# VHH binders against Salicylate/benzoate carboxyl methyltransferase (BSMT1), part 8

Target 1, 379 residues: Salicylate/benzoate carboxyl methyltransferase (BSMT1), of Arabidopsis thaliana (Mouse-ear cress) (q6xmi3)
Amino acid sequence: MDPRFINTIPSLRYDDDKCDDEYAFVKALCMSGGDGANSYSANSRLQKKVLSMAKPVLVRNTEEMMMNLDFPTYIKVAELGCSSGQNSFLAIFEIINTINVLCQHVNKNSPEIDCCLNDLPENDFNTTFKFVPFFNKELMITNKSSCFVYGAPGSFYSRLFSRNSLHLIHSSYALHWLSKVPEKLENNKGNLYITSSSPQSAYKAYLNQFQKDFTMFLRLRSEEIVSNGRMVLTFIGRNTLNDPLYRDCCHFWTLLSNSLRDLVFEGLVSESKLDAFNMPFYDPNVQELKEVIQKEGSFEINELESHGFDLGHYYEEDDFEAGRNEANGIRAVSEPMLIAHFGEEIIDTLFDKYAYHVTQHANCRNKTTVSLVVSLTKK

## First folded at step 5 (VHH; framework vhh_5c3l_4)

Design s60 (from f4 with S105R)
Fold by ESMFold2-Fast, scan of step 5:
Structure s60 (fold): chain B 379 residues (1-379), chain A 125 residues (1-125)
Amino acid sequence: as target 1 above (379 residues)
Amino acid sequence: QVQLQESGGGLVQPGGSLRLSCAASGFTFSSYAMSWVRQAPGKGLEVVSAISGSGGSTYYADSVKGRFTISRDNAKNTLYLQMNSLKPEDTAVYYCAKGPEYSSRWYKLGEFDYRGPGTQVTVSS
């Protein structure tokens, strides 16, 4: 390519001069820039809340991994499903800080750390890599250390790493996404996911697909992780209920279904297009996670926790509009799929309706949606 | 109610060996770091050895390193200290102590919140 042309493309230009080094790390975690600053800020706060739920489990497992491996001089960490990049730096910071603090306390030298960021090949790894110098500068100030960051593009439902190479695997809010939409959903018309009106066959189809996908994930990670290596996984899940079809009226996919039904009523979306759209998503409960892990057999469960979660009201002091916060969050994770199926013209109107529906359900207290945190040790 | 009960102390000659045991109850034993803490006559408490909840990591004071071995049986809720090549300076009351469920300082004296009644170890000719 022509060097002059490359130099005139804003997306290929990295401008350190406009970033105050004192705040570079904070800026990398809090904003992506442009008109999306409020949406990205809200998504960043959500991701920080999710990490806060997992942090004690992540820290403890990182310490026990270091101790059980007798303080290796080299550690390879994988962050799976790092789509935003910013959340990967939050978790990686906690991991590196934990290792360095522990090593100082036991009078051991800190290891060299390779951090492998994994997402699908279409992910914008270049945006993430532009923040690595600022992250390493902060690590040098805080921990007198640095890390090496690599991209590992590919589905985590395939092999990603060489055999027996990983020491620690982390994944946050990625494994509830299925490899594909389940088969046999013809009787779940007008619903994007499982709702109270769904047939039992829809639950069975989603559960079966989740069991296949999570079993495959565990088998693949078992080949890549060392013995006594650790894995910490956070899912969107659900409370343990006797009826697996039960979801609260304020469930985020139910509200999105209702918003799309409004567009069908207004003639902006065809009923057949809505009926053909299903989310490749599953919110497991604690028992379903345990069953898959035990049957696959490569890992021992160390910890498994369930935390109640509110997508719109996650900071006590922040008077953010809950409906807009949730709409922005759901838009961020679903927009590419929605555009591919319905076209881009409906998206703004759809999420305006979504925000309205969230507002109408603001006082729902019975939540079926929770965050599940599980930690595993490779046998 | 946390309960810790030591056993296995006694009189032993220099160069001899003793094995201490601690029976634990009232908490999820495998989730907590455990230690052996001793107090010699007229001196303060010293952490001689500690072990993580999983048993994967151990700590030894320089004074006992290479002579003492800490271990745990999480199925029996029991902590052990194998003491070899005993010296007169090892004469102390030995306490089993419950440590933190989580801490980067899990082997430090300030992290232990409960101790048993102790067992006397006397090393003398």
Scores: ipSAE 0.000, ipTM 0.165, lowest interface PAE 17.8, mean pLDDT 78

Design s61 (from f4 with S105G)
Fold by ESMFold2-Fast, scan of step 5:
Structure s61 (fold): chain B 379 residues (1-379), chain A 125 residues (1-125)
Amino acid sequence: as target 1 above (379 residues)
Amino acid sequence: QVQLQESGGGLVQPGGSLRLSCAASGFTFSSYAMSWVRQAPGKGLEVVSAISGSGGSTYYADSVKGRFTISRDNAKNTLYLQMNSLKPEDTAVYYCAKGPEYSSGWYKLGEFDYRGPGTQVTVSS
């Protein structure tokens, strides 16, 4: 055991949602959870739900990749938009387990596996790397194996890996984030994203930016992945039959806008700063994904499916606890952008307002979201 | 309401054995990872052992590996810790702890959102 670590599993929690430990490593892994005793952080709960939904597709594509490449002795896997801590390892664990189980079944030696974790340089890679010994302990217990973990800091809208080096690429709930805020949003003033009241020009601006970004992503990944390599991507998305301005998930951004407007009325945020803030976000539909993939042309679509599910409910909760859970989820994904634009000092008050707005709009708890899972083979 | 109740603690001589039990209610027991966590006098909490919801995966701290065995009976909603070759250093309050969500793998074992009131284990001659 590393002398810097105690003989304790990381992320120890109490029923009062507090951490208590004597070591810097364990304290660094102590996470503010949801507001209830039965919750993880909202981001951890979301990542687990999304992986559970995508897992059958991920497992099948991992097995087919191994078979089609004739059981290589070395595999390089990339997790794009890996987040931090133990969440970075959810899909990687399933991939490695699938490879090892398949190799044992066909009486072949398991490959050496390099796992490359990618996120922006500001991501907390140090917390993730501190978790690696615990992750390898799990692999040794379940599979009698280990992996080599590397960081690849940078935007996945740029080159990240050497040519023809990757065998499997996974990304979950990352590609809905655009490289930048679209141009020409002046007439969408007061809205952080597309709403039913948005002009058609706002939809066109967001769609155009998404098409450019996703095309760039596919082109860059096509240079880095081997032929017959696989890519499994999960998006927050929308139904193909919906009006272009109707978004089931848009209540997230509407409630955030309402919360920011409360801070404008309290004099904590200027109206001009609110008007200048737009989310670099896009929820595509199945048709939009197909068109970009087919036009870019480097990948064949194996599977592309939409799944509806409720992100908000684990247990029956009172109104305040439900509001805090929703606020914690939106905070986890938006906080860095909000700090960059508005400053750190408003964040706690902002998400207190957000939680309150959820309680005032009980129908937000019954909103279903759409997830799109696509699996691709490099031609 | 989640309820966890430990039993089986007591005074034992070095080299002796004890079996701890934890009765669980108020949740679907088989869906959650469970852990034994201890706190020695003047020290912080240490996760001693953990077990997945199905019982298929277990974890042991290096300090207890080879001496302690965790098990569960999902039909009886009961968690167990068999403690052999006890040492004075094992003296602590032992808590039964519930994982926050269904554990699909070891990387979530040892995390907990609820613990019982604890049972005292004292290893002394």
Scores: ipSAE 0.000, ipTM 0.139, lowest interface PAE 17.7, mean pLDDT 77

Design s62 (from f4 with S105T)
Fold by ESMFold2-Fast, scan of step 5:
Order: structure tokens, then C-alpha cells, then sequence
Structure s62 (fold): chain B 379 residues (1-379), chain A 125 residues (1-125)
């Protein structure tokens, strides 16, 4: 154990496992764009689109937080989860701008603002910190203000902040990633995730893991956030329809499974390796979110919205470009996990197969996924 | 299609009160700033009052501060303006207006891209 971590209080964590390669999927989202501008560009586009969708809820909750806390002279904001370098500042910029505009309207002085960026320790915080001068330059141009930026390395499935210190928490497209692969998936062979061919036991295993993880997350954040503080969270989700095995986003993992099966057929991947691989991912519906939040009990739900959302990979009319864009997006979020399980030698071929499968499945073009935006107030 | 319909205007004596209402439809009401904009005879448009999407922030022109109160009911998609201590100078057509989802200048006249047909308020003896 590194001596620098002996002052960490382990009893404040709800799991005792280490943040090693189990969180490789999180590492993918946190990299600034490995292998150049293409990965960075795809992740930047997605993050901007997700923020645009959630922006009205984020702005509204920021305004209400300031009003309900009676315009504090200091606020502490947390951005939780992985994002590509400077893209972590997109939501922070909107929050700071909202606060400054609001304070000007009601003729009050703007608060001092601390912004805490949370990611796993493997994230390149030095690259993120290099963006701080450029970010403050932007704030001075638009708001005549600045902020203080801190890093908070660690899993958000553990304690990250001192008790009753946070005023606003934001997390975008992070909480649909589970702390670990669920137990009891042996009968879901050949599937990377839940699909129409999956047994009910697979659905139950994923749901149980999501319930544990999200309950843990809420409990930990409840200790760190002040009373009347706000939290805005965005998930990849699903509509509550006739079949609990129906998933609005299932094509992502089905096409990846099909691509891996092609490599099994070509002798590049063993069938046993494919059968052992499962995504630590869950797409909740509105009712599942409400149930966890109400049962944990620390937060009131202000808003819970469902949006039809195109992840941007089908904007091209050219099937070839659409396939490559989809493959690049899924590669960005899954590559480190795939390398850890299958080795790096298959990755380029795998995503060439993935792009081909997108091209051949016309029903995947212009397909919308569901995104859920929830805003919470600490009781 | 965005639809805004004002009501509650009329003739009132100086020192009296009126309450204006605006029924909104065709957009996610709670996501947009809203305002009351007026045009007095022979004058240009003036933002009288504005309110943020959440209702947490308000703006008032100096001419109406302390006399007018803007509010909204997001569950009913309705905007209100309570006008007290009315003066002859308040005589104008009052328009309900849809503003931006988010803007640093959300209360300025140029941000309001759609207005209702207006309701006449006349303050005279």
C-alpha cells in the first residue's frame, strides 16, 4: 500500500475492492484521446451533445440552488466521472456562467467557486490542470470571473469529499457504468449484455448490481453534500415497455458481440474468452431510478426526464462513414476493457468488423437511444 | 407551434391593481425564460419584467420595481404579472414573450423571439 493513502478512511467506502483493471471502461472515457485527434473528437462531440440535452435542467437546478441557499459567498461544485481533458469543463462553465448571470440579475456579489474534478487515479489530471489557465481566460472574457480547480482522484463508489462540503454535484453519462461485472451471468453465454435472447436471471443480476451501486453512490454523496444542495445526473437509459429484456441501446453490445463472433469463426478469439466477457453496464428506466432514490431516502426528486437521443453516429448519409463513426464511438468507451480481456492485437480488426455490421444493419441507422436526466435536492 | 395567449387587461383608475395571465403551449414551458413586454402609445417595446425557467430569478425595469410582481406556475404552463399602484404611464399593450432556454442576457428585449397578441392596459380616471 502506498504510504500516501494510509490517511484514507476505508470504513467510509461501501466496497473493499481496488480500482484496478475492473474499471478499464472508465479509463477509456477519461483519456484525452488516445491514438490522436479522432478519438478525442468523437468523445468531445458526444459530451457536448449530452450537455446540450441536459443543459436546461442543469441551469434550472443551479439557479434554484443559489436561491434556496440564500446566495452563499462560497460554493463547491463537483464534476463526477470520466471525460476527455478539457471537456470536463463544459458543464463547469455552464454552472459558473449561470451563477454569475443570476447574481448580476439580483444585484448580489458572485461567490468564490471551487470546482472539483473527479476521475479514477489513472486519469491524466496533469493534462486536465493544463487547461485551467485557458478555462479561466474564457471565464474572464464571458463573466469577468475565475474559479479554483482541484482534482479528486478516486472511484465515486467511495467517499471523495469532506462531510457537508458540496453545494452542487454534476455527473454526465457515468453512472450507467457499474462498479463491477455482475455475478451469476454463466447462463448468458454469447451475449456481452442483456438482449432479447438473455434469460431473466441475467436481467435480475444486472438490475441487482445497479441497485447496489446506485444506492451506494447516493449514500456517499448524501454525506458530502449540504442540505438543500443539488445533484444533476445523466444516464443512458431505456423506456419501460412490454418486455424487460427490450433495450433501446442493446444494438451497441449486440453488434460488438457479433463482431467478436466473427473473430471466433476466424480463429482469432476463443469461444471461451467470448463467453467469459460481460459489460459492466446498465441502462435503467425511470421507475428503477425512482425506486432506488426513494428507498435510499436522502434526496427529493425535482425532475426526472426521458429523452430520445441519437448518439450522433448516424448523422452521415454515407453508410460507410456512419459505420466508422459508430465504431469509433464504441471503441472509445470499450477499448481498454477489450484489450485487458482479449489483447490489443485484435482491436483494429474487431472495430473494422463492427463498422461493417453497422453498415449491414439498416435498422441501426438513425436509431435513437434513451437518455435519462434526473435532478435531486438533498433533504 | 408556440402559442401564447394573454388575459386580464382592461381599464383601471390610477392607484388600482390588475393581474395579467398568459397561457403557454407548444414548448417545454419550464425550460424557457419568460417576460412581460409592453409598448406604450408612441414608444418602443420595453421589457417590464422577466423570470427564469425555474422561477428562481426575476428582472424588473426600474419604472416598475416595488409595484409589479412576476411569477409562473410551471405545472399549469402559466405566466403572471401582478400590477399594483398603477400609474397613467403604465398605459400600454402588454405582451407575454418567450425567451431563451439559457443566455447571459436572458432578460434583454432581443432574447424574446415570440410574443402573444397582447392585452391592452389603460390607466385613466
Amino acid sequence: as target 1 above (379 residues)
Amino acid sequence: QVQLQESGGGLVQPGGSLRLSCAASGFTFSSYAMSWVRQAPGKGLEVVSAISGSGGSTYYADSVKGRFTISRDNAKNTLYLQMNSLKPEDTAVYYCAKGPEYSSTWYKLGEFDYRGPGTQVTVSS
Scores: ipSAE 0.000, ipTM 0.119, lowest interface PAE 18.0, mean pLDDT 78

Design s63 (from f4 with S105D)
Fold by ESMFold2-Fast, scan of step 5:
Structure s63 (fold): chain B 379 residues (1-379), chain A 125 residues (1-125)
Amino acid sequence: as target 1 above (379 residues)
Amino acid sequence: QVQLQESGGGLVQPGGSLRLSCAASGFTFSSYAMSWVRQAPGKGLEVVSAISGSGGSTYYADSVKGRFTISRDNAKNTLYLQMNSLKPEDTAVYYCAKGPEYSSDWYKLGEFDYRGPGTQVTVSS
């Protein structure tokens, strides 16, 4: 048998294919998120790609959780950091379907499932809750099941749930957001985050803040999750600090910084305002995650995977459309912080400049983006 | 380590029948969904049929529904596709493919991570 004739089938989970009942529902979820077509095109495609990367890990851990807990009649799931409410339903759908399919295959009754959606109190939970009747109607058609959806407003850097109540915790692209901007960033002027030109002190400040925050997160979740419960977390990450070919995600904040510098040149933003703005963000590597998890000690690591992709190939449109889509994605995650610091008036112009910078800096568009997926079992 | 080997392809007249077999090794066969994926000349890959690990659930593409039957023998680590009422449009290389243990979309193309070398099916007079 010649190995050239034994091929791996490419894995792809996008909503551009023919529509059937299950696929139509997933497509509707992607289209129902965000604020208008522009927010949908960038943010929904990114979230779908992230879920696609994490899906095998999420499915395996959901199945193993059910088996190890001996098929409980009640499951409580938490989705942490559900800023894009409708996109949170993609992961919830996958979890519910995995449970129902597994129960059917082993001839067990499906549990009742409570889904708790967590975000800061300022999140628009009303828009999310308005989607629940539609979600349950479609879930009944596709899976002959339903779920109960609850809101849990608050920071996941605080207690959110009663002791020993959660069976499964999922969080996607939320834990890279720090509880606060690190202190002692005065020497990182003109940079919104760590770049190749940043001093070592800036890197140490960000790493220290991440270690404190992630340790606190794990400690708090350990109080709320049952023994043998599972947690699946997806981070924006990096492969290595010292390899420039695998050092990704910094370009997002570098392009935003360049766009803000254009506004300083045009007199719309003061230089002192730019110098005072730093992103409460951190992109960990595999080793940094392992060290925090091992030191905190409440969880064992089941799986820790790194997934890289060329950001340019994610956007299939021409350069101008790709620039607009990336701008809309970064706007979706950064706009509240930018408004708080710079005011509302600059935002549209800022992201027009961001889109322009993406089109003019093709090298930034073609950089590898890294996601880290980790699954944990409560000891 | 995963190995999949198809057999049973060949030349058949329109309206005829063929039975494809796939011998699987290197994984716990009964725990994974399996599929038959085809590629017609000038076309992309298409899942024509899929079967869950337990055999309790099956999927068929609309183009083959009522004509093809997928089955598995977990004791023999073998997947089958019974193809009846074959049409010229069924001409393709047919691949046996390994899917997930469980998945909401266990029958979708994106869920299948390995395929065999394929077997040619030609429907022609």
Scores: ipSAE 0.000, ipTM 0.156, lowest interface PAE 16.2, mean pLDDT 78

Design s64 (from f4 with S105N)
Fold by ESMFold2-Fast, scan of step 5:
Parts: sequence; C-alpha cells; structure tokens
Structure s64 (fold): chain B 379 residues (1-379), chain A 125 residues (1-125)
Amino acid sequence: as target 1 above (379 residues)
Amino acid sequence: QVQLQESGGGLVQPGGSLRLSCAASGFTFSSYAMSWVRQAPGKGLEVVSAISGSGGSTYYADSVKGRFTISRDNAKNTLYLQMNSLKPEDTAVYYCAKGPEYSSNWYKLGEFDYRGPGTQVTVSS
C-alpha cells in the first residue's frame, strides 16, 4: 500500500532544550519543557484547562468569522506565543474542526488552512515541526482534513505577518508577558511583582508598560489581519478595580519572592540581586483591557469575560505532589530568567523552597485565579 | 475520574504469547494517546509501546519491536498489547497509561499522567 508516515516513530535521546540565556527577559516568552515529566505534565494540564475555558468563545468567533467572510476558500490562522511541540495544536485542532463541521453543515468545501505558529526565534520550532506529519495524519483520520503549518519567529511586539493576510488570531496566556521590565521600580525592592506592600508608583509603572505593549500589539495585528477577521485572546487577569495592589491572581510570584527571600536569609542570594529582579508581567482587569482596545481603535469588542480558574492544584495528588507540580510549572516559564540573573547553582534549592511554600498555602479552599477572555473583530 | 484497569497477565514459558487488555473510563478515550509501560523488579519505568488517539501511529521500544503489537478499540474504550516470542527479560509489571492529546513527545514516559494498578507478566521455565 501507500508507503506514508503511519509507522512506529523511532525513539531519540532528547536533550533538554534550553533557551539562550543572553536574552534573559525575552525568555519569559520562550517556552520549553524544563525539568522533566512533572514540569511538562503540569504545563500541559494548565494549557488544556485554559483552552477548555476559552473554547466556547473560540468556536463561536471561528464560526462567525467564516460566515461573515462568506466562506473563503483560504484561511490563514496565527497562534501567537506557542510553545515548542505542545498544546498550540489543541487550539489549532479546535479551529480546524469548527471550520470543517460548519462547512459540512452548510454544504461547502472546507478551505485550505495555513496555520502560523509564532514564538521567539530561540524557541525550538524543530520539535514543533516534527510533530506536524503526526498531527496531519490524525486530522486526516478523524476529520478527513489537513493543514499547512508555518513558523513565524519573532516577538509579537513587532510585525510578524504580511499586511491583510490573517483571518483568525489566537493567543493563550501569552500577552500578560511584557516586552520588558518596567522602568522606575526602585521603590519596589524585595518584590518580584506588585504586592500589597508595593508603592502605588510600582502599580503605575507596570500599568504604563502594559498599556504601551498592548497598544503596540493591537496596532501591529491590525495591519496584518483582514477586515472582519477575528482575534481571541486570553490573559491571566484580576477582578479588583478599587485596590490595584490587591492581586486575586498571581500568588505564584509572591511565593517565588518568598522563596528567593529565604535564600537571602541563608546567604545563597544577595539582597541587591533580589532587589534588582522584577518580572516582566502584568495581570490586567476588564476595564484596563477595554480602555486600551477602545483607545487604539482598530478592533470592536465582541466578548470580554472574566472566569475564576484553578491553575492546576487539583489532580487527586497529595499536597507535596501538588506543590511540586506548581513549582515545576513556574520553573518552566521562569528558569532561564532566573539563571541569567541569579546563576544556575541556586535553581534546584529555589524550587524546592517554592514547592514547600505552595504546600503551606494548600490549607485554603481551591486556589483560583482570574482569567480574562476577549474576542475582537477587525473594523 | 480517570480509571484504567489492566488484565491478561500471568505466567508463560519463554517463546510463549500473552495478550494484555486495559479497560479505560472517565475521559474521551479516542482523543488521547495510550501506552504500555513496564517495570522490572528493582528497575525504573520503561515505555514499551504507545499508540496515538486514532490508532494511526504507534511506537515500540527497540527491545520489543517485531514481537509486540499495540492496538486499541475506541468504540469499546479498550487498549491491547499482543506479546509474542516472550523472553525472561520481559518479566515485569505492565501498566496501562494515559498520554497526551497532541504532543510531539506523545510516546515518551513524561507524557503519561495516569497509570492503572498494573498486571504481572512472568516469563520463566
């Protein structure tokens, strides 16, 4: 029969893919498996939960896009901030499945679909591309369809795609990462991010950087997306309007700060090194997203929803295993930045302390965070 | 909740055959890669075989290629492992394991988040 790729995939020794540490803050956007099975498993489960939460919005916007564009014969989709060889394909599968089901229902042929995967150039796109033949074979069996996959290396705070080329843009849990650490954080010493003890100036510095970054993101995407094209974005966010220092979400950065402070007390990290380290991260609220989107002006808001969300504590594991899984998840996204700033020698000890701090907070009811899902139409 | 239950293990002579089965429930079986993972006494876990959600792609460890065949029945939520030409070195507890939906590493040990209680396979004269 047809000698196609249907066979046993040979086992290879896969060395841990480590991002280049020269660009420490840019590494916040560079995703890798990091620290073996538990880190990968925790990250995979988190991404599945995020997609499950956003799925109804993603499906609805995909259907409306197809209908409003009058069933084009070609669709170009962008997945922004995808990690190498991981859950970006879950969102792509949902998009392709939605298009195929809709086209079948209205007796139209499915379009040719280009799927563009975007991440920083240091991301291991080769791991992702090796998965494409497998993904297309599974699509052909389950959906009788296939797609064309391309890499788009670069920061999504720069131009990535040709003008008026994209029909659908999806980004999951990427836009809370800032282009850089905000300026003027001198009065927020000892804190990696905003906490209840932070000065208002720290909040204003982070908000200002987020506003600049998100405005730039929207402006750039507006040039690349077709009129009536759709964009679906998910953020780690917060509900609080009156007290900007209170964070419903992001306790993980406070726990990381506490863990680093333990290392300062033990003489393993200098106080000056801790004071100089800040996360390029921001958890917006609904009002802040709405203001940036409306001020930039290229997009109409279709939906903007806030959801309570469990970041992955619950898997019928004991407190120690839950703590280790959360520690491994945070390690996966922060390790290159931490190594660049503090050195490799402290990392194992740091995340052992982090795991312990997570277990100490396990005495509360289900640890929920806030996620924001926004869907946009290009005017 | 995810449930995996193995059956079909036992004692066989070298050169013999066994067929293992795994009944799965609590998740959309056809969407997930599945594997057979074994652990010999005093050794770590080894993925001996894995199969994609659709059944269209398979993986076999070099130690079992040509002797073992993995298959699945998605209508019955059941995973199988046909073991032929068994060797004493195949003696181990065999676990059914649930893997990822879509992953470039879908056949690697780190991808499997749940295992059944295991079934003992003993190959001896």
Scores: ipSAE 0.013, ipTM 0.542, lowest interface PAE 8.4, mean pLDDT 80

Design s65 (from f4 with S104T S105R)
Fold by ESMFold2-Fast, scan of step 5:
Order: C-alpha cells, then structure tokens, then sequence
Structure s65 (fold): chain B 379 residues (1-379), chain A 125 residues (1-125)
C-alpha cells in the first residue's frame, strides 16, 4: 500500500527444468549467506539484526574516512553481496546519513555519492533498481540529498570496479561463503561440514580454501579502493582459538546432516549423494582473519570484534515454534544448494526432520552463534 | 615498563596554534590506540582525540572537530596533536594516553590505562 516499501522479493527467474549442474550452483550462490532471499520478511529481519550489530563500526569508519580524506566532493561506495529489493539499501542508508550528518556538523558541503550494488549476475537487480526512487525520496526528506545507484554484477572473487575508484566498501554475511567446495574432503565422509568427529585434513582443506579466497578478495579490493579508503566486513565466525574442530555453529550443519541421514535410512536419498555433498562455507576465528589480512598486507586493521548473535529464531517455552523458526532460517540459506544436489522433492520432508531434531536438541536451540566484524584501512 | 612523555605545551593567545608531542616507549607502539585527554581546573578527564595503532582511524570530541588534528609516527614512537584556532575553553592539562590493541570502544576514556605526566596549555590574551 505504501509505495515506499517493496513487500515481496521475486523468486530467481531460472529455468530449473533446463538447468545443468553449473547453472544450479550459480543459482545457489545467489542465495548464500543472506545475500539472496527466498522470502522478504525472513531476510529483512535477519539483515536488520546483522546491521544493528555492525552499525557502530560502520558509522565510525564512515566518519573517519570522510575526515581522513579531508571531506572529498565525491564518494564512491560499494555494497558487496547486496541481495535484492529494499534490503540492499539498509547499510547504504546508514552510510549516506552518517556522511550528511557529519558534513552538516562541521559546516562542509555534502559530497555527491555513487552507490554500487554488487551481487552475482543472476540476482534480481531490476527489483532493486525499481526501489531507487523510493529510497531517494526518503533521503530527500531526511537529509535533503540523493544518491546515484549503479549495478556491478559479478563475483567479488573477481575484479568489479576500476582501479583506485572506491572510498568505502561494505559486505555483510557474504565472505563466509567460499568460491567453491574445497578439494580433498574424501575422508570427511558423511559430514556436510567440519564437526568434532572430522579428520584434521578436512579442517585444513576448508582453512586452505578460505585463506585462498579471502586473500584473493583482499588483493582485488586493494586494486579498486583509494589509499585511506575503508572496508567494513561481517562474517559468521567462531570464538575458539585452540580447537580447530570446535564450531559455534556446529549444530546447524550437524542437524542438517542428521536429517539427511534419516532420509538415507528411509530410502529417499542415496548414501553416495549424501557423501558427495559438502557446504562451501567457512567460519573463521579472529586469529585466522588477522593472519590473512596481515600476510596479504594491503590493509591495516582498525577494529576486529566478536559478537554473540542469535542467527536462528526461537521462542522460550515453545519447542514447536523454536523448531519451525530454526528450520525456516537454515532452509532460507541452504535450500537452493540442497535442491541443486538432491532435487526439490525431498526439501519439505528434510526440513520437517530438521525441525524435529531441533526439538530433541534443546541445548543447540539456545546456542548463540558468533559474528566477527572487521574494519580495515587501505595503506 | 610503559613510559609516555608529553611536550609542546605553553601560553598562547586565542586564535593561535600549538603542536603537542608525546614520546612513547616500553611497548610495541604501532599495535596500540593512543589518545590525547585533557583536564581543565576543577573538571574531569575528557578524551579530545584518539588514533588507532595504524593511524588509519581517528576520533575527535565535538568541541575540537575541525580545529585539532591527531597524528602518529610509528617509526619514531611519537604521537602528535596539532591544535589550531585555540579558544580560552581549551585551557587544560593535556595528557598522552595508551589505549587497547583492538576494541570497538578504542576511543572511550575507560579503554586508556596509562597516561603521561601531562603538559599545560593556557589560552589567554
């Protein structure tokens, strides 16, 4: 009713009947890490929670960037893994508001601001672009300003922007998703991810892939960002420094593995299909982030913090509601990958079993996940 | 043993400028946030400016934004505060203070656990 709001997010427009495995994988990546959305309301709540956690770091770095660059007349901002619709603008709004408030406070003219939204080419950029007039109307009311919005389709594991053009880069809950499933996981049979029962070789395979991907990401962004430009990144992570097999989010992937094993027992999924499925995911700790950043060498760390975060949804004293909420959350981020590998037919039954397993594991239901927020300055 | 020593204070007329320096030793200077905190007679401590270990992030109190500039030379283990357009209300003892290695609150007064003996800045006609 209110034309300022997009109340639905369209499904990805792929021809699933004619897709090969590569196309299905690309579709899955568009939905990973909260970057894509299969429902507006669920994605909006999660993205707002994540932004609220990172907001103080984002605001501070935006202010410091403006001051350190001596209030430039033009700013170019990138949102990496922007998703679609209204949610693409949550962090952008905070950035623009911060710049305008700061400029007003110190009696400087506000810069012209270009906002570049990045996601894979299959993302629904048209829905996002249709929201731009409503976003600018809100900015005009609150800040008497507007911004220019551009799309930058492509993987952030490739070059996206011209050399020395970006002033501020933001990415939320995207970089814990790997460019590909790691090699050498044959000895991690029956596990979708790292668990306490995984061999050390599985941990090393995942860590190696994360180190390669994050190093490449930093090198690519270093070419595109100006000196003294800022980058704010949020990851699903872990607090454990001493035990590489301990995971703060272990219950998510273990319960999903248990649910798939139930389907193998019932003859709905083959054992070979389960054994071949691995999540392209990695939850780093603070030390692992610091070591990659320092070794790559293009950026200084300004801030690096860890937060307890309720990634899954639950309600006290309602096991049924808690099970459904947790299942819905994990379904939202994993469903396209599961459909690509196992087919659509098993999905409803799989997440019914997942919800049941949540009710049987009350300790996991009450477990908070860990998020890492890091802010960086280009040397 | 952490050692911090300020210099560069003095008497200056309103509208004038001063540059404060702080020589640091006894810790890996480049790894820690640093700040300038001040105390006017009969008042509490106020963080006027802070800088991250790398020098990439800075903080300024609203009272000094646009007038003061904090900087550091990690090769020389030295912190600086360039004070321009000084006002009588800037009159205070200015302390160099050592902060945390990593913290989202790195510019907050409670994060600074060591300070130097201070240098007096007096802004008077």
Amino acid sequence: as target 1 above (379 residues)
Amino acid sequence: QVQLQESGGGLVQPGGSLRLSCAASGFTFSSYAMSWVRQAPGKGLEVVSAISGSGGSTYYADSVKGRFTISRDNAKNTLYLQMNSLKPEDTAVYYCAKGPEYSTRWYKLGEFDYRGPGTQVTVSS
Scores: ipSAE 0.000, ipTM 0.203, lowest interface PAE 18.2, mean pLDDT 79

Design s66 (from f4 with W106Y)
Fold by ESMFold2-Fast, scan of step 5:
Structure s66 (fold): chain B 379 residues (1-379), chain A 125 residues (1-125)
Amino acid sequence: as target 1 above (379 residues)
Amino acid sequence: QVQLQESGGGLVQPGGSLRLSCAASGFTFSSYAMSWVRQAPGKGLEVVSAISGSGGSTYYADSVKGRFTISRDNAKNTLYLQMNSLKPEDTAVYYCAKGPEYSSSYYKLGEFDYRGPGTQVTVSS
């Protein structure tokens, strides 16, 4: 975008007070992402739904953080597993708006805000950065403020930020992804994840890896966050406490396994490649989260909530549309791992088969996913 | 119907300690900020301490910071104030007050929509 054009638009003027509202801005973010035929647009709808669920917790913790730190003049926020494009800014907008509204109400000056967007180095940060000027224009209209946006490429299972520098950490639907595939899954051949037919050893292997990874995550974040700083985390999880093999999302990975098996039958994927592939994924329950957090010891739990929801396909009249939407969602989160293991040539065919398998399932009325929202304060 | 009932007040010597309790009913206790507000003889109301619904955030007036600790037990619908190193200037009627839902302004007197009947704390000279 031409810098001269940016400097001449009315939305950068202070006389443009309250011409746009939050609703118009959020709607523009959804529209500028393109229509729901691609994985990015489908992922945007899911992220908006997840944020709406977590919003009260995020708003409350942002407000309490500002108060407990006695209204600092500088705030550093981290969005971990930010994805790409406009979706990276949904939670950040809510955080900045909350801070600015609070500061106005208590007659305090708004802080300068640094927003650090984190994802793996392979993430398309350039698409996200191209959106920053538009995001700041809307912030100037709605809040008469702006923010500074930085990329922090790297795994959140490593150090990402300088010691005692972060005030608020947010992560949505990222921490259910493990640092690596668990060891000792040889007896789980034919399954990409935990299913009702899996041995108990597979459950224990996944749980052990999750405990190691989440403990490491908390330890690393404890070094980077200031005392009384806040962290809000949202997981894909499960409600079951007594049956470790029951999964609220068990069909996702079972259907992917069935689709890959079709490709083995067609000679497009070797059986040995399928047997070697396991999802680096874990859906914890509330008790498992509590135990890791309490044992690691750096954070107090403020809130821990479980929310069940349908991914939005419960009442679809067109089974084909429902299958394609589910396939696009699973593709968005699994495609890089599938390309790394199987190559990119099979991906379109794989997800065509996945969509077909979704249309054959009769249980879309059952809860298809559970979200866990936890908020933490650094001791 | 919101009900708040304070207890634990009494006579104590300077340097002593008291623990106040407030039993709450008629609302979802864990969703609301709570505070302790006091009124000394011949003076106005002062917010002494406040705590968020989750218990994760606290406020203390400069006059009591380092001496008083606010806490809550959401399972028991009870608010507490641990008062240490009491001074004659702490002599007041102490009120439990219900604050706003999901708001950071819970430390402001104007944000409280209900208070209990109060409990007398007297620190002898």
Scores: ipSAE 0.000, ipTM 0.151, lowest interface PAE 19.2, mean pLDDT 78

